# Designs tried in a protein design chat: VH-VL binders against Mitochondrial intermembrane space cysteine motif-containing protein MIX23 (MIX23). Part 41

Target 1, 196 residues: Mitochondrial intermembrane space cysteine motif-containing protein MIX23 (MIX23), of Saccharomyces cerevisiae (p38162)
Amino acid sequence: MVDNRRTFTAPQSLLETNLTFPNDEPSLTTITVTRERCVDPSLIDSFLRFLRHGSDDIIRQKLNNYRKGSINGKNKCKEFLKQELYPNWQIRNNIISFCEKEAAEMKNETDQQCGNNKKTTAEPLIDARIDPYAARERAEKQEAQYKDWTKVTEWVANNRKIEQILTSTTEGILRQNCEQNNDYLKEFTQFCKDNS
Below, E stands for the ipSAE of ESMFold2; O stands for the ipSAE of OpenDDE; V2 stands for 0.75 times the mean of E and O plus 0.25 times the DockQ between their complexes.

## First folded at step 21 (VH-VL; framework fv_namilumab)

Design B8 (from A5 with heavy chain D59Y, light chain S53N; at its last look DockQ between E and O 0.11; V2 from the best seeds 0.00; counts 0 for: pae E 12.2 > 2, placed apart)
Fold by OpenDDE, look of step 21:
Structure B8 (fold): chain C 196 residues (1-196), chain A 121 residues (1-121), chain B 107 residues (1-107)
Amino acid sequence: as target 1 above (196 residues)
Amino acid sequence: QVQLVQSGAEVKKPGASVKVSCKAFGYTFTSYYLHWVRQAPGQGLEWVGWIRPYSGNTYYAQKFQGRVTMTRDTSISTAYMELSRLRSDDTAVYYCARESYDILTGYFDSWGQGTMVTVSS
Amino acid sequence: DIQMTQSPSSVSASVGDRVTIACRASQSIRSYLNWYQQRPGKAPQLLIYDASNLQSGVPSRFSGSGSGTDFTLTINSLQPEDFATYYCQQSYDYPWTFGGGTKLEIK
């Protein structure tokens, strides 16, 4: 069993913002993602909500800050994308991808354990007649593993869907507000593809 | 190919107004910011402001606020810069320039040929 | 406003020479620095964008480097058509500002 873990830190641009978050929202700036935390994604969900609120939920407001000129102001959508949006998106996608990979490994491990019961090279089959308790425990363990795999798989699917919706919405907003060259749009599209 | 074609030279009296046009060819006019930059004779370049052709939104350098008006006619892919209350120090070649960019902020990848505006008594 | 300072204001060189032009910003502009060439009686033309990217169609003898406050334009092996005035320009903050220019003259 591989003990995989990865640490993610919120983008600096988000940490430097004057955003006010609800009191019930976590103030996590860094999270270590593990298989266990993918199975119980409560902490990851909080972190993702934090990231999404700091960028996608307020994208119009943020974009306006980069669209309109002011004293020492900027009006470049590209700056917003580069400094805030893309880094944020990448972190979210990387987290989701981490759990996705864990789900795949979980499935493989469980399948191998189940399949090995029929192979001479695997752990000897526990004869339920000889030790019914051991047999039951093994069955329960396998069931639990599949259950966890299902949970992670569903979580990944749901979050991928959310990210897809956010990407589409963002694209529309960018097209309406940025009005920049084809390279801009191409880069955005490519970024989305690379991180989907 | 991208081309910006500006209107001809202008001679104005102090206190008058001048309106310079910039017609865009070879690209989607509403997809790029258009800037105006001027250059006094023998001097450097000075940024005046930008217009978003799609929306008509503008932003001017503080130095020109209240005197400059940038507009556009999307039907003919033409941008206009009007400068009022002209002074002798407004004598310059005025350029329109298309803004482009890749990953970072913008740059002027295309320029008009320039319009000489002379303000003299 | 961000002030852009070019040095030298003028430089004399010969065909085949290597020339370096410096541009300094009064504050950090990251890599948001562009270089333009302006020949007499002509509009400026983009050479380098975002500090180090060569514009399409521009000869490879032109190169840009730098970040933060200090930037350089280098022309390797000067050609006759390179004798012109060069400007740096920051696009980090408004108002966008240009350097004072560097006139490259024939020695």
Scores: ipSAE 0.017, ipTM 0.594, lowest interface PAE 7.3, mean pLDDT 86
Fold by ESMFold2, look of step 21:
Order: sequence, then C-alpha cells, then structure tokens
Structure B8 (fold): chain C 196 residues (1-196), chain A 121 residues (1-121), chain B 107 residues (1-107)
Amino acid sequence: as target 1 above (196 residues)
Amino acid sequence: QVQLVQSGAEVKKPGASVKVSCKAFGYTFTSYYLHWVRQAPGQGLEWVGWIRPYSGNTYYAQKFQGRVTMTRDTSISTAYMELSRLRSDDTAVYYCARESYDILTGYFDSWGQGTMVTVSS
Amino acid sequence: DIQMTQSPSSVSASVGDRVTIACRASQSIRSYLNWYQQRPGKAPQLLIYDASNLQSGVPSRFSGSGSGTDFTLTINSLQPEDFATYYCQQSYDYPWTFGGGTKLEIK
C-alpha cells in the first residue's frame, strides 16, 4: 500500500457467478493500478463498474439467489456479506484510496520542485536566461503535473460520492431483507480492520 | 396480458411418467422464475419446485427429488414438468405459477389454469 | 421445513359478517407471508403479499397483519364472491410451504 502500483483481482464469488448481466459486460477480472492509470482512469472506471454491477446494482437478485441456492434452505445473509459484499466494497475502497494517496504525493513532488526553482540554489534561472527552452520546458512540466493532480483529486471526490450513495442504498435494502437492527456500515469498517 | 396456458388432463397408470407443459404469454419468459405447485383432490397446495428459464437451473422440494424433472424451451416460451414412477397419491391438479419480479418477497402473481393428472390402475 | 398451520380449517358465515383467519409458522418468517384466494375449480389468486400489502385490484375489505410467527387475514363485510378457500404461504425459506387452507362457506 506504500508502492506506486498495486494489483487488484475481482472477488472469487464474482468470477464464479452464473448471473446474467444486462449486456455482455467486459470481463475485466484483474487490474494493476498505477499513477498513470489514476490520471487516465478509463480502465479503473471499467473495473469499478464491473464490481458495482456484480454487487450493489443487483443486490436484490444476489440476496434472492442465496435464498434459492441454499441446500438446507437457511437464510445466509451473514455469509453473503462476508464472502461477497464486504470484500467487493473493500476492493473498491482500496482502489480509490490508492489514487487518493498518489494525488497527495503528486502535489508534494510538484510543490518541492517549484520551491527548489525559486531559491538562490536555483542556478537554472540564470541558465534559463541563456537557455529559454529549458525554462519553458520546466514550466510546462509543472503545469501538467498540477493539471494531473487536479484531475485525479476530482476523480477521487466523485467516486467517494458514488460509493456513499451505493453503500447507503444497499444498507437500506439489507435492513429490509436481512437483520433489520444491524449497523452494516459499522460492520464493514470492522471487516476492513480484520482483513487489512 | 400475462397468461400461463397449460396442457390438457392426463390419465396414467401407476409406474408411468407424465409431462405437463406451461406456455407463457405477455411477458419476457426468461426474466421470471417459474414454479410448479400441486393440489390433490380436496386438499391443499404443495410446492414442487422452480426453474429459472434463462439458465435452466432448477430447485426441487426434497419430497420430489429424483422423480421430478423441470425443463424449458426458451424458443417457444414453454416450461415442462415431468414426474416419473407415478403412484395413486400423485393424483392432483398441477399448476405452473410465475414468481413476482420482486426477489425480496417471493409471491405468485400469475397462475396457469391447472392440469389434472389422474393415476389409476 | 417451516410448517404453516391455518385455523380454522373451515368456517360458515353470512354475507356482511367479519371473518378472521389465522396462520402460524413453526419458526419466525419475519414478514415473508402471502395470502391467496381459490374459488372452486379455479387457480389460486394473490390477495396479500409481505404480510400486509394488498394486491392491486383486491377490495379494501381484505386486510393482513402479523409478523414473526402469527399472521391474520381479515375479511370485513363478506360478499357473495368471498366464499372460497384461503391459503397462507411462506417465502422465507425453502421449501416454500402453504397452510392447509381455510374453506369459507355460506351459512
């Protein structure tokens, strides 16, 4: 989690599902997340969509299949949560958090570069007076890094909102169909601590 | 309009098999679970099991396991229930019934007209 | 298996009467309880789903109540078309099971 890349694999239960999706959704089962992919998040977005579609988006169908698929006919809400839902939520949260940490590091790196160029030790200002192409190139690089940082930060904020909407909606459905007095979001937080 | 139309009455001897059909009209056949429920003369309703027409997956009540087979033909929107090794106590009206789309509370929102199966020596 | 016990097995009543039919589950089924009406020679028809929700087109003289193990169907001000057999059904756990039925007859 301190690395500049991390690989995530869809939960085994999602890979083995026999559920029908609305259209043949692309089977992106594993993703390696890097800073570059946080900046151009097309693959990350596809993977998050796959995870969301296979869980929260079809939560009612998932709960029904657990009921109908049980050998002894017993309600298995707790097993569904621990084996399918919470691992799925955790993977999505960890992906978003990875890009959040990369955004913070991008800003720290760019701020340090800008500070170094403004100091007395910055002989490049004299060199840039003689070699203006080098100074322009540095300014363009810094501008691009701040644009990238802004883009990733906005992507993170947007996806945090999406996750809050989805998990809040799913909590409501779980209270209607499983244990009504359970605090599912607090239980998820504990799951993440236990499975860090 | 949603409608389930079943095959006609059958008279069978003990030890034979019977296959009842249920043709669906007015809805997407593969989107809803289809159940079979039977009713012996003068008695109550007994759940036999279900088929998921999209996949062909089935679930049978333990009482019928090994004697019942549920199938479907999605090209003609038709489900089938076959019951083998018939006994006189299998004499009943057999209904097909569509489960509601609301998977959280299962109920039967449409029923076929029933098929009388009589098992007599 | 969850056993569903209906009482009474039959009842004789007059048009205009109020009738109450009980259904008891052998274990908690929360609110996963449905009621059906079956007229002689016809397939059953849904009246009430999820313990208390009236199906569209069903007259408001029908009502359902209960949760857990004890459920009640009430018919206020009986009409001639209400003389039929009534079944409860649980959808909480497999196998799905029906009550034994309650036959409502004209006095």
Scores: ipSAE 0.007, ipTM 0.477, lowest interface PAE 12.2, mean pLDDT 83
ESMFold2 (binder alone), look of step 21: mean pLDDT 93; pTM 0.948

## First folded at step 22 (VH-VL; framework fv_namilumab)

Design C1 (from A5 with light chain S91D; at its last look DockQ between E and O 0.42; V2 from the best seeds 0.00; counts 0 for: pae E 8.0 > 2)
Fold by OpenDDE, look of step 22:
Structure C1 (fold): chain C 196 residues (1-196), chain A 121 residues (1-121), chain B 107 residues (1-107)
Amino acid sequence: as target 1 above (196 residues)
Amino acid sequence: QVQLVQSGAEVKKPGASVKVSCKAFGYTFTSYYLHWVRQAPGQGLEWVGWIRPYSGNTDYAQKFQGRVTMTRDTSISTAYMELSRLRSDDTAVYYCARESYDILTGYFDSWGQGTMVTVSS
Amino acid sequence: DIQMTQSPSSVSASVGDRVTIACRASQSIRSYLNWYQQRPGKAPQLLIYDASSLQSGVPSRFSGSGSGTDFTLTINSLQPEDFATYYCQQDYDYPWTFGGGTKLEIK
């Protein structure tokens, strides 16, 4: 198995905040995402909750804080977006995308294993007389792999939906408090392109 | 199944305006950006602009600014592209295309069948 | 504007051949490059997105590679239905721009 892993660090702006988080959630500032952690996404979920709470959930408060002491509130909005919101969104998106890619790879690996078993007209490497359970074990392993793939796929789909809702809602708030005619989603897309 | 269905071919005189429609089926119309791309006969593809059906926001290529207007009717999942002050070099097949929905994507996963617009005196 | 240059403009090949089409950007576009196939009289269809990701439903004989400024579309074991015009497109910056196209013809 290719040891594919990626480390994500929360934006510095979140680390400097006096935000209170539930006591049961680890104050993770950094997370290393792996296939295993995508399959068991408990830690990733905690990290995502941390990120979401520190940005979208309190965006109005953040915007108010940025407006304080600012000569031009619009300029402060821009700084908030570039320094805090967009980096946060990007990290979340990258985490979800990592697991999405892992899911795709998991499927491919499993499909290849299944396909190779069909093409090998060659005598089962293991004579059923020698190991009558070998075929069953292989089937069980494949089933487990597909199950894991399904879990990750569903997790990705759910989190994509959550992100869509959050970004849409946040965009509405931004339009009300910053630039009404700005397309913040497109701006964010460009941000990601420039900073990837 | 995602499908974009465009209006029929148009023949216009120079200086006239043309309005092409694109009706979307099989998906939530307001959830995806819609682009317009044109192709002159025997030529390549040229990006015209995009519209966000959710808000109605638009962005046009500089070449078409002041002449192109993109609109939508969300009640019937239909987008429109109007091009004014037509000239001969506007003769082309005009396509609507859906941009795949995620915040980082920029590819067209679905296309209309195209609308031929002919500008001739 | 980012200029996209495809080469060759035309290529002749036979069924079963391996074909490679190049696309170059005037500046780095990272992996924000897509490939489309257009058959005569039809609308373009997506083949590859993000330089190397195969669109669902597209045969595995199609593959994309590259990053930065240089990209390649490869068709392994050319099929009769593959004779068409191919376009690269960048989505790195607006305006989005297309390559000039590569017409793949039967030899």
Scores: ipSAE 0.086, ipTM 0.679, lowest interface PAE 3.0, mean pLDDT 88
Fold by ESMFold2, look of step 22:
Structure C1 (fold): chain C 196 residues (1-196), chain A 121 residues (1-121), chain B 107 residues (1-107)
Amino acid sequence: as target 1 above (196 residues)
Amino acid sequence: QVQLVQSGAEVKKPGASVKVSCKAFGYTFTSYYLHWVRQAPGQGLEWVGWIRPYSGNTDYAQKFQGRVTMTRDTSISTAYMELSRLRSDDTAVYYCARESYDILTGYFDSWGQGTMVTVSS
Amino acid sequence: DIQMTQSPSSVSASVGDRVTIACRASQSIRSYLNWYQQRPGKAPQLLIYDASSLQSGVPSRFSGSGSGTDFTLTINSLQPEDFATYYCQQDYDYPWTFGGGTKLEIK
């Protein structure tokens, strides 16, 4: 179904921007996302911070710069959305969704190994009587697998919450400075379908 | 736990209006689109429209334009669907459903229990 | 509007059987197809999204395949709880539309 490895590159518009980053913060223009990086997401987090800082965090400045570039005086909001904001949102969404799909697969893999049955049976006792070391090893491996699944699931939930906060704030600014009654998230959804 | 709880069954006469409520629990109400889907007895599912609770923006299927109004009260995490000028073929179970947050795949990941609306003379 | 056509409209089968349900879109919807199970008197429940991805908690005997216009839901080794109505749904473009349903009955 899904590739276990995906590479994402920051949009060119972001690579041309003049951004200041804190000391020791890496400037990562591309990232390859794997299941292991979903479990230990420090690199993914750095890349998401880069994308967020270069768009939503400075949205008012970005809108102001786009208006100053208007030769005919027309509102350039549609161009900014399609060329800068929506591609940036799409990359962030795709990264989070990759890890979400990996978490679902981790759960399915672990559930198949243990049968995912809540009913108490004699099966665990039978295994321990036959080979107690194998039973203990199996329990420890299952616990570690659920811990990794939990870590990725929590990371996904946290980043979905961050994206919701950012999107809500940005939408408010767009409604005030661009088309007031447009549903920017549904427009973004269509953008993603058109450009997937 | 995500849960959508709808108002109880309604019996109406032709020409009347009905307002069905859908109260959300266990998630941030304003972050997800809510949809309304109906099912006439013995029939399949029919999409009615959506509301975005954050903004109040709506979009309705063409056959319901002018008869349906979707609203919400964000202070009590509740969405409403009002259908006016009822006729006998509006008899159906009306469901509210939450759209997943996955931007590439839109599915209904939580459904209300349904509200039976019966229109009889 | 994108029309979704399901076949067959009903299937009679026994526990342990393999069942395949078809869904066809009137235009390409790429992989934007979901499958739901509905028990009598209950709301639908998601089984499969994005044509082939299993929802959490759905048994592995369910599988989905297809892209473009032609999709299938397969149930291997039917269980008593699988007797229900199944719907496909496209989320490619509004209005989102459902297939007419396939009722799976006990023989």
Scores: ipSAE 0.021, ipTM 0.589, lowest interface PAE 8.0, mean pLDDT 83
ESMFold2 (binder alone), look of step 22: mean pLDDT 92; pTM 0.925

Design C2 (from A5 with heavy chain S31Y; at its last read DockQ between E and O 0.43; V2 from the best seeds 0.00; counts 0 for: pae E 5.4 > 2, grease 19.3 > 18.9)
Fold by ESMFold2, look of step 22:
Structure C2 (fold): chain C 196 residues (1-196), chain A 121 residues (1-121), chain B 107 residues (1-107)
Amino acid sequence: as target 1 above (196 residues)
Amino acid sequence: QVQLVQSGAEVKKPGASVKVSCKAFGYTFTYYYLHWVRQAPGQGLEWVGWIRPYSGNTDYAQKFQGRVTMTRDTSISTAYMELSRLRSDDTAVYYCARESYDILTGYFDSWGQGTMVTVSS
Amino acid sequence: DIQMTQSPSSVSASVGDRVTIACRASQSIRSYLNWYQQRPGKAPQLLIYDASSLQSGVPSRFSGSGSGTDFTLTINSLQPEDFATYYCQQSYDYPWTFGGGTKLEIK
């Protein structure tokens, strides 16, 4: 509601690769995403790159390691997906979706205060009576808010494009190395619903 | 600008089959799931199934299993739904609809204009 | 299958009114609920996704709320173009299912 924020923690498998017992590395381990960080996304971008590097970018290595260590023979792909890949995808998509929702909310807030309103009885006269200097300040705030909305919207679109390229490439690799006739994106969707 | 353009109305007799096309414009066809939804005259909406153009994978509602086949031709950005052994209660407008890119939320952000299929006995 | 029940099935209202349409799921669907508007002879159009998020270009007089099993669509300050049929739809599990629709008409 007010002061929207959400904290995301890297998947345990990735943390075990880089964890030291007494101290966590907050910039690589956990991120708190806020509207302000969506507008200036350098920290979010670093966290997303960390997640992508530890999963999709090295997926062939990850799959080979799971298969080599298997005395069970079957289901090592499913174990990798559920323990490593799908949790990683989920965090990345949730971060992008958080900023997408914040962008929508900031646009709605700005549109309402800008008076895209044909029928408002009280508003025609209030600004003329108070202060012309305050009216200029409102126009400047409005312009800045639309610029911020544009920045977040473009960031979301770019990251959605990155995610679709990565996950499509990963699905191709999964089809070559695991189940050929499985729809991994729909399976991922169900995983997210089961683990929300 | 995203558009889904469907083939024209069809009139069929019971027992025949129909194939409806849906051509995609203004986006990368293989990046989004496509769904088919139908609406009988004066009735609500009913999900038929989806196809993923990238892979050709499909899933169908149980009601249509064995009678519906969804395919696509990625070279012309076109999806198809074929419904066989038509019955009079298959009379409906058939819509193709694009699922949102964010598959975690799942919603139809673009719809074709609909194709009326009339099955008369 | 998850059943979606809309109420009322129809409502008459005047321009400027506030209208609320209810949608109930037969089991929890968390926030996986979408709202569509359909004018006669036209395809449905998305209004709201994820229970409360407005689709791009949808007027701010539309709002959605709810989670779990009970959801509402609210139209504040009804406009002439809002007279249509409204459908809720769950995207929690397949088959994705729709409510029966609510027809909004001029009094």
Scores: ipSAE 0.255, ipTM 0.682, lowest interface PAE 4.8, mean pLDDT 84
Fold by OpenDDE, fold request of step 24:
Structure C2 (fold): chain C 196 residues (1-196), chain A 121 residues (1-121), chain B 107 residues (1-107)
Amino acid sequence: as target 1 above (196 residues)
Amino acid sequence: QVQLVQSGAEVKKPGASVKVSCKAFGYTFTYYYLHWVRQAPGQGLEWVGWIRPYSGNTDYAQKFQGRVTMTRDTSISTAYMELSRLRSDDTAVYYCARESYDILTGYFDSWGQGTMVTVSS
Amino acid sequence: DIQMTQSPSSVSASVGDRVTIACRASQSIRSYLNWYQQRPGKAPQLLIYDASSLQSGVPSRFSGSGSGTDFTLTINSLQPEDFATYYCQQSYDYPWTFGGGTKLEIK
């Protein structure tokens, strides 16, 4: 099993803010994401909530703060986007994508073990007639793996939905307060490509 | 399984408008960007534009700006491409294509079967 | 706009042959290059994404390589069903653009 892990750090702008979080959740500034943490996403969820609250949830406040500091509000919008919002969005998407990739790998590994993918290095099928206990154990293990895969898949889907709602809402606010005709999601996509 | 099903072939006169539909099956319609790509007979592929079904945001190739309108009906998981002021050089097979969810990758993992649009006097 | 140039425009080969198709971008597109196969009368199908990643379900005889401006699609041991037109596509910047295509014909 390839031990895939990736460490994510919140943008510096969030670290410098004294944000009040609902339910007294700990403010994690750094997280190492692993397959296990995708399966049990409690820590990841906390980190994502932190990121979301520090950006999209208070987007109006952030924009107001930037406007107060400059006569040219449009230029401040650009700075906010590039230095705070887009990096935040990128981190969240990267985390979700990490778990999505892990889910795909989990599926592939499990399918291979179940004989759904004929690879040359497949472990010999345990004949249940010869060793029924081993066969049962294998079946249980496979079932558990599929269960974990399902959990991660559902978690990914849910978080993708949340991200769609948040980014869409935020884009609407940006259009009202910055550039009315700008496609900020497109701009974000390009931002990600440029910083990949 | 993911499937994109497009409307049938269209024959139009120059100056008319055509509206092609693309219905999505087997996935959450609003989770993926949908693109339109056309192909003139015997020619290569040409990108027309994209729509984000969730928000309705669109972006069109400059060549089609002012003539193309992409819309969606999320209740029936259907996207539409309307092209107005049709010309003979608009004769092509029009494809809808799903972009992979990973915003960082940008590839078409699923395609509709295509809709032939013929513009003739 | 980023221009994509494929070479050759057509190639004749036999079953079992190795074929390489080239795609060049007018500027760096990093690894945002995809390859599609289009059989006659059919819609394009994804073969390779991100320059070198094989799409699920695609035979391993297909492979992609390259970065920046120069990319290659390689087909090892051609099969009868591989005779089709192949397109490269950049997704680095809008508008997305395709190469002119390479028609692979039976010799």
Scores: ipSAE 0.456, ipTM 0.783, lowest interface PAE 1.6, mean pLDDT 89
ESMFold2 (binder alone), look of step 22: mean pLDDT 93; pTM 0.943
OpenDDE, look of step 22: ipSAE 0.117; ipTM 0.713
ESMFold2, fold request of step 24: ipSAE 0.183, 0.149, 0.244; ipTM 0.685, 0.666, 0.698
ESMFold2 (binder alone), fold request of step 24: mean pLDDT 93, 93, 93; pTM 0.943, 0.940, 0.939
OpenDDE, fold request of step 24: ipSAE 0.454, 0.026; ipTM 0.788, 0.642
ESMFold2, last read: ipSAE 0.090, 0.087, 0.194; ipTM 0.631, 0.652, 0.684
ESMFold2 (binder alone), last read: mean pLDDT 93, 93, 93; pTM 0.936, 0.937, 0.935
OpenDDE, last read: ipSAE 0.364, 0.092, 0.152; ipTM 0.762, 0.690, 0.705

Design C3 (from A5 with light chain S53R; at its last look DockQ between E and O 0.03; V2 from the best seeds 0.00; counts 0 for: pae E 11.4 > 2, placed apart)
Fold by ESMFold2, look of step 22:
Structure C3 (fold): chain C 196 residues (1-196), chain A 121 residues (1-121), chain B 107 residues (1-107)
Amino acid sequence: as target 1 above (196 residues)
Amino acid sequence: QVQLVQSGAEVKKPGASVKVSCKAFGYTFTSYYLHWVRQAPGQGLEWVGWIRPYSGNTDYAQKFQGRVTMTRDTSISTAYMELSRLRSDDTAVYYCARESYDILTGYFDSWGQGTMVTVSS
Amino acid sequence: DIQMTQSPSSVSASVGDRVTIACRASQSIRSYLNWYQQRPGKAPQLLIYDASRLQSGVPSRFSGSGSGTDFTLTINSLQPEDFATYYCQQSYDYPWTFGGGTKLEIK
């Protein structure tokens, strides 16, 4: 097992803004994401909350600061997307994808341990008839590992849903205040390709 | 493939109005902003304003506010620019131009052939 | 309004020469600068957008550079069809504004 980790830093524009946060929680400007933090995601959740609050949650205020005007609004929209919104979305997507990858590795590791991949011999070394405490301990360990995998998988699914709701809502606001006929989500996909 | 075809030359007296048309071919008319840009004889280019054909919304350069009206008819993929209370310094070629679909940068990727408007006594 | 200043206003050159045209903005426009070519009696045509990106179908002898306030259009190995007037144009803020033009003439 390799102890994978990846560090993410909030976008420069967000680091330079003064934000007020609910619950008097300090802003977290960088985070190192590990498998353990995917299983117990309180720090990751705080960082995602910071990123979402500094972008999608205040998007109308952000667009107003870029001067919502018929003449200037379109050019400023392009600047806002390229410099602030899409980088923010990309970081959130990459964090969720890191934990998704870790969940896949957790399942693969658990499947290997349980012999789910290949059965040539049906009798394991440890048998409840030989050592009933060892058999019970092994069963409890397997259950704990699947529980951790389940936790991360559910966290990933929940955050994918949150991102879908936020980006869909944000696209609607962008259509109202910027270019109505643009496919912002497809453009974000291209942005990620160009800025990988 | 993309083509913008404008109405023919106009000769007008000071104080009159002129209405120039721009018919779009080869693309979805309502998906792109259309701009109007003019060029006085021997001079450079000057932005007049834009229309968003989907909604009919417009914006005009301050210099033309109150004298220019931009409209469109989506059923025939045609935009119009009307300039009123004409002066001799309105003598120019008037172009319609399509703005790019590129959300990250703006530029004119297609131009009409131009319509000469001459204002003289 | 953002003022765009082009220099020179006119240049004489021979086929095969390299020509450079300068464009200066009165304030930073980042990379939001486009270049157009206009032949006599014709509408302008796009050459370069976003300061340095060639429009499809434009020969590679054309190149653009610059950011902020100072921009340059370069034409390498001038061809007979390149004798025209060139305009820069900013798309950073409305009203969108053009440079005064540079007329490229045959020596």
Scores: ipSAE 0.006, ipTM 0.492, lowest interface PAE 11.4, mean pLDDT 83
Fold by OpenDDE, look of step 22:
Structure C3 (fold): chain C 196 residues (1-196), chain A 121 residues (1-121), chain B 107 residues (1-107)
Amino acid sequence: as target 1 above (196 residues)
Amino acid sequence: QVQLVQSGAEVKKPGASVKVSCKAFGYTFTSYYLHWVRQAPGQGLEWVGWIRPYSGNTDYAQKFQGRVTMTRDTSISTAYMELSRLRSDDTAVYYCARESYDILTGYFDSWGQGTMVTVSS
Amino acid sequence: DIQMTQSPSSVSASVGDRVTIACRASQSIRSYLNWYQQRPGKAPQLLIYDASRLQSGVPSRFSGSGSGTDFTLTINSLQPEDFATYYCQQSYDYPWTFGGGTKLEIK
């Protein structure tokens, strides 16, 4: 098993905020994502909910906070985007991408195991006559692996959908409150490139 | 189905305190802000404050600061609003309302049935 | 505090009519405006949020428009159950404030 892990920390702006958020599940400020946590995404889900609420869900309030003290409201929007919103989006996308990658690896590993069972020059073909349960156990293990792969894949797909909805709606709000003609998604893409 | 069920009508004397309860059903209680809004007879709606059930944090309208206390019991998904030093102009129907949780905030998508509080000598 | 002013305070109309209710904020509240319906003896119910978004389950004859300081609730083809009091509410800044209400009565 590839021991792959990555640690994510909530944006500093979110941590320093005095804002109270609806649906704040446990104040996870930092999470280490692993394959196991992708398979059982309960903790990741909590963290993602925290991030989502800290940005997109309260975007109007955030924008309002940035409104005060600004000579140019557009500049405040830019600060909000660069300091808070885009970093938050990036973290969420990175988490989802991590699990997506893990899913791909899980699939590959399982497929290889299934394929190698046919090519097994190296592992003694446990003669079904010697161990009639060995084949069953292998099959069960493979089935379990595919089940986990399916779970992660579905989780990734669902979260991608959620992110798409949030990003799209948030962009609309940004256009209403900041720059109407700005392509915020394009800007975010560039942001990710610049901060990768 | 989301439902907020409030306690029954109260009659109090001036100077007394009243505590109204709001029990939440059909959703995760700690996941949504709850607000309290009151309405004097024949009058409009007045925002009293909010509570975050998860943390117990609160914010009150300035008008009620020092007299209102919002609390919750997460074990029974119930929020409470206590108003002290009651006066006649506190006579109103008091509503608990859930603030929506989605990408847009700032609206009440569910309301309790209201609790009539009458303050009279 | 942001003051919300509704007009008219009362309006009489008939079933099938088109009715428009106005709500004005003392300062810009962007689109942070919600509309509620309150039937007699009942709690308010959400109709419109974010100035123009129709709440799920609300009939399409209800619509909201506006931004900044001026907002409008429109009811097309009034139904008997629409005779109620309507309130606008801003969520732009605390304290949240409501309009004074518009009572829609049957003519």
Scores: ipSAE 0.007, ipTM 0.573, lowest interface PAE 9.7, mean pLDDT 87
ESMFold2 (binder alone), look of step 22: mean pLDDT 93; pTM 0.942

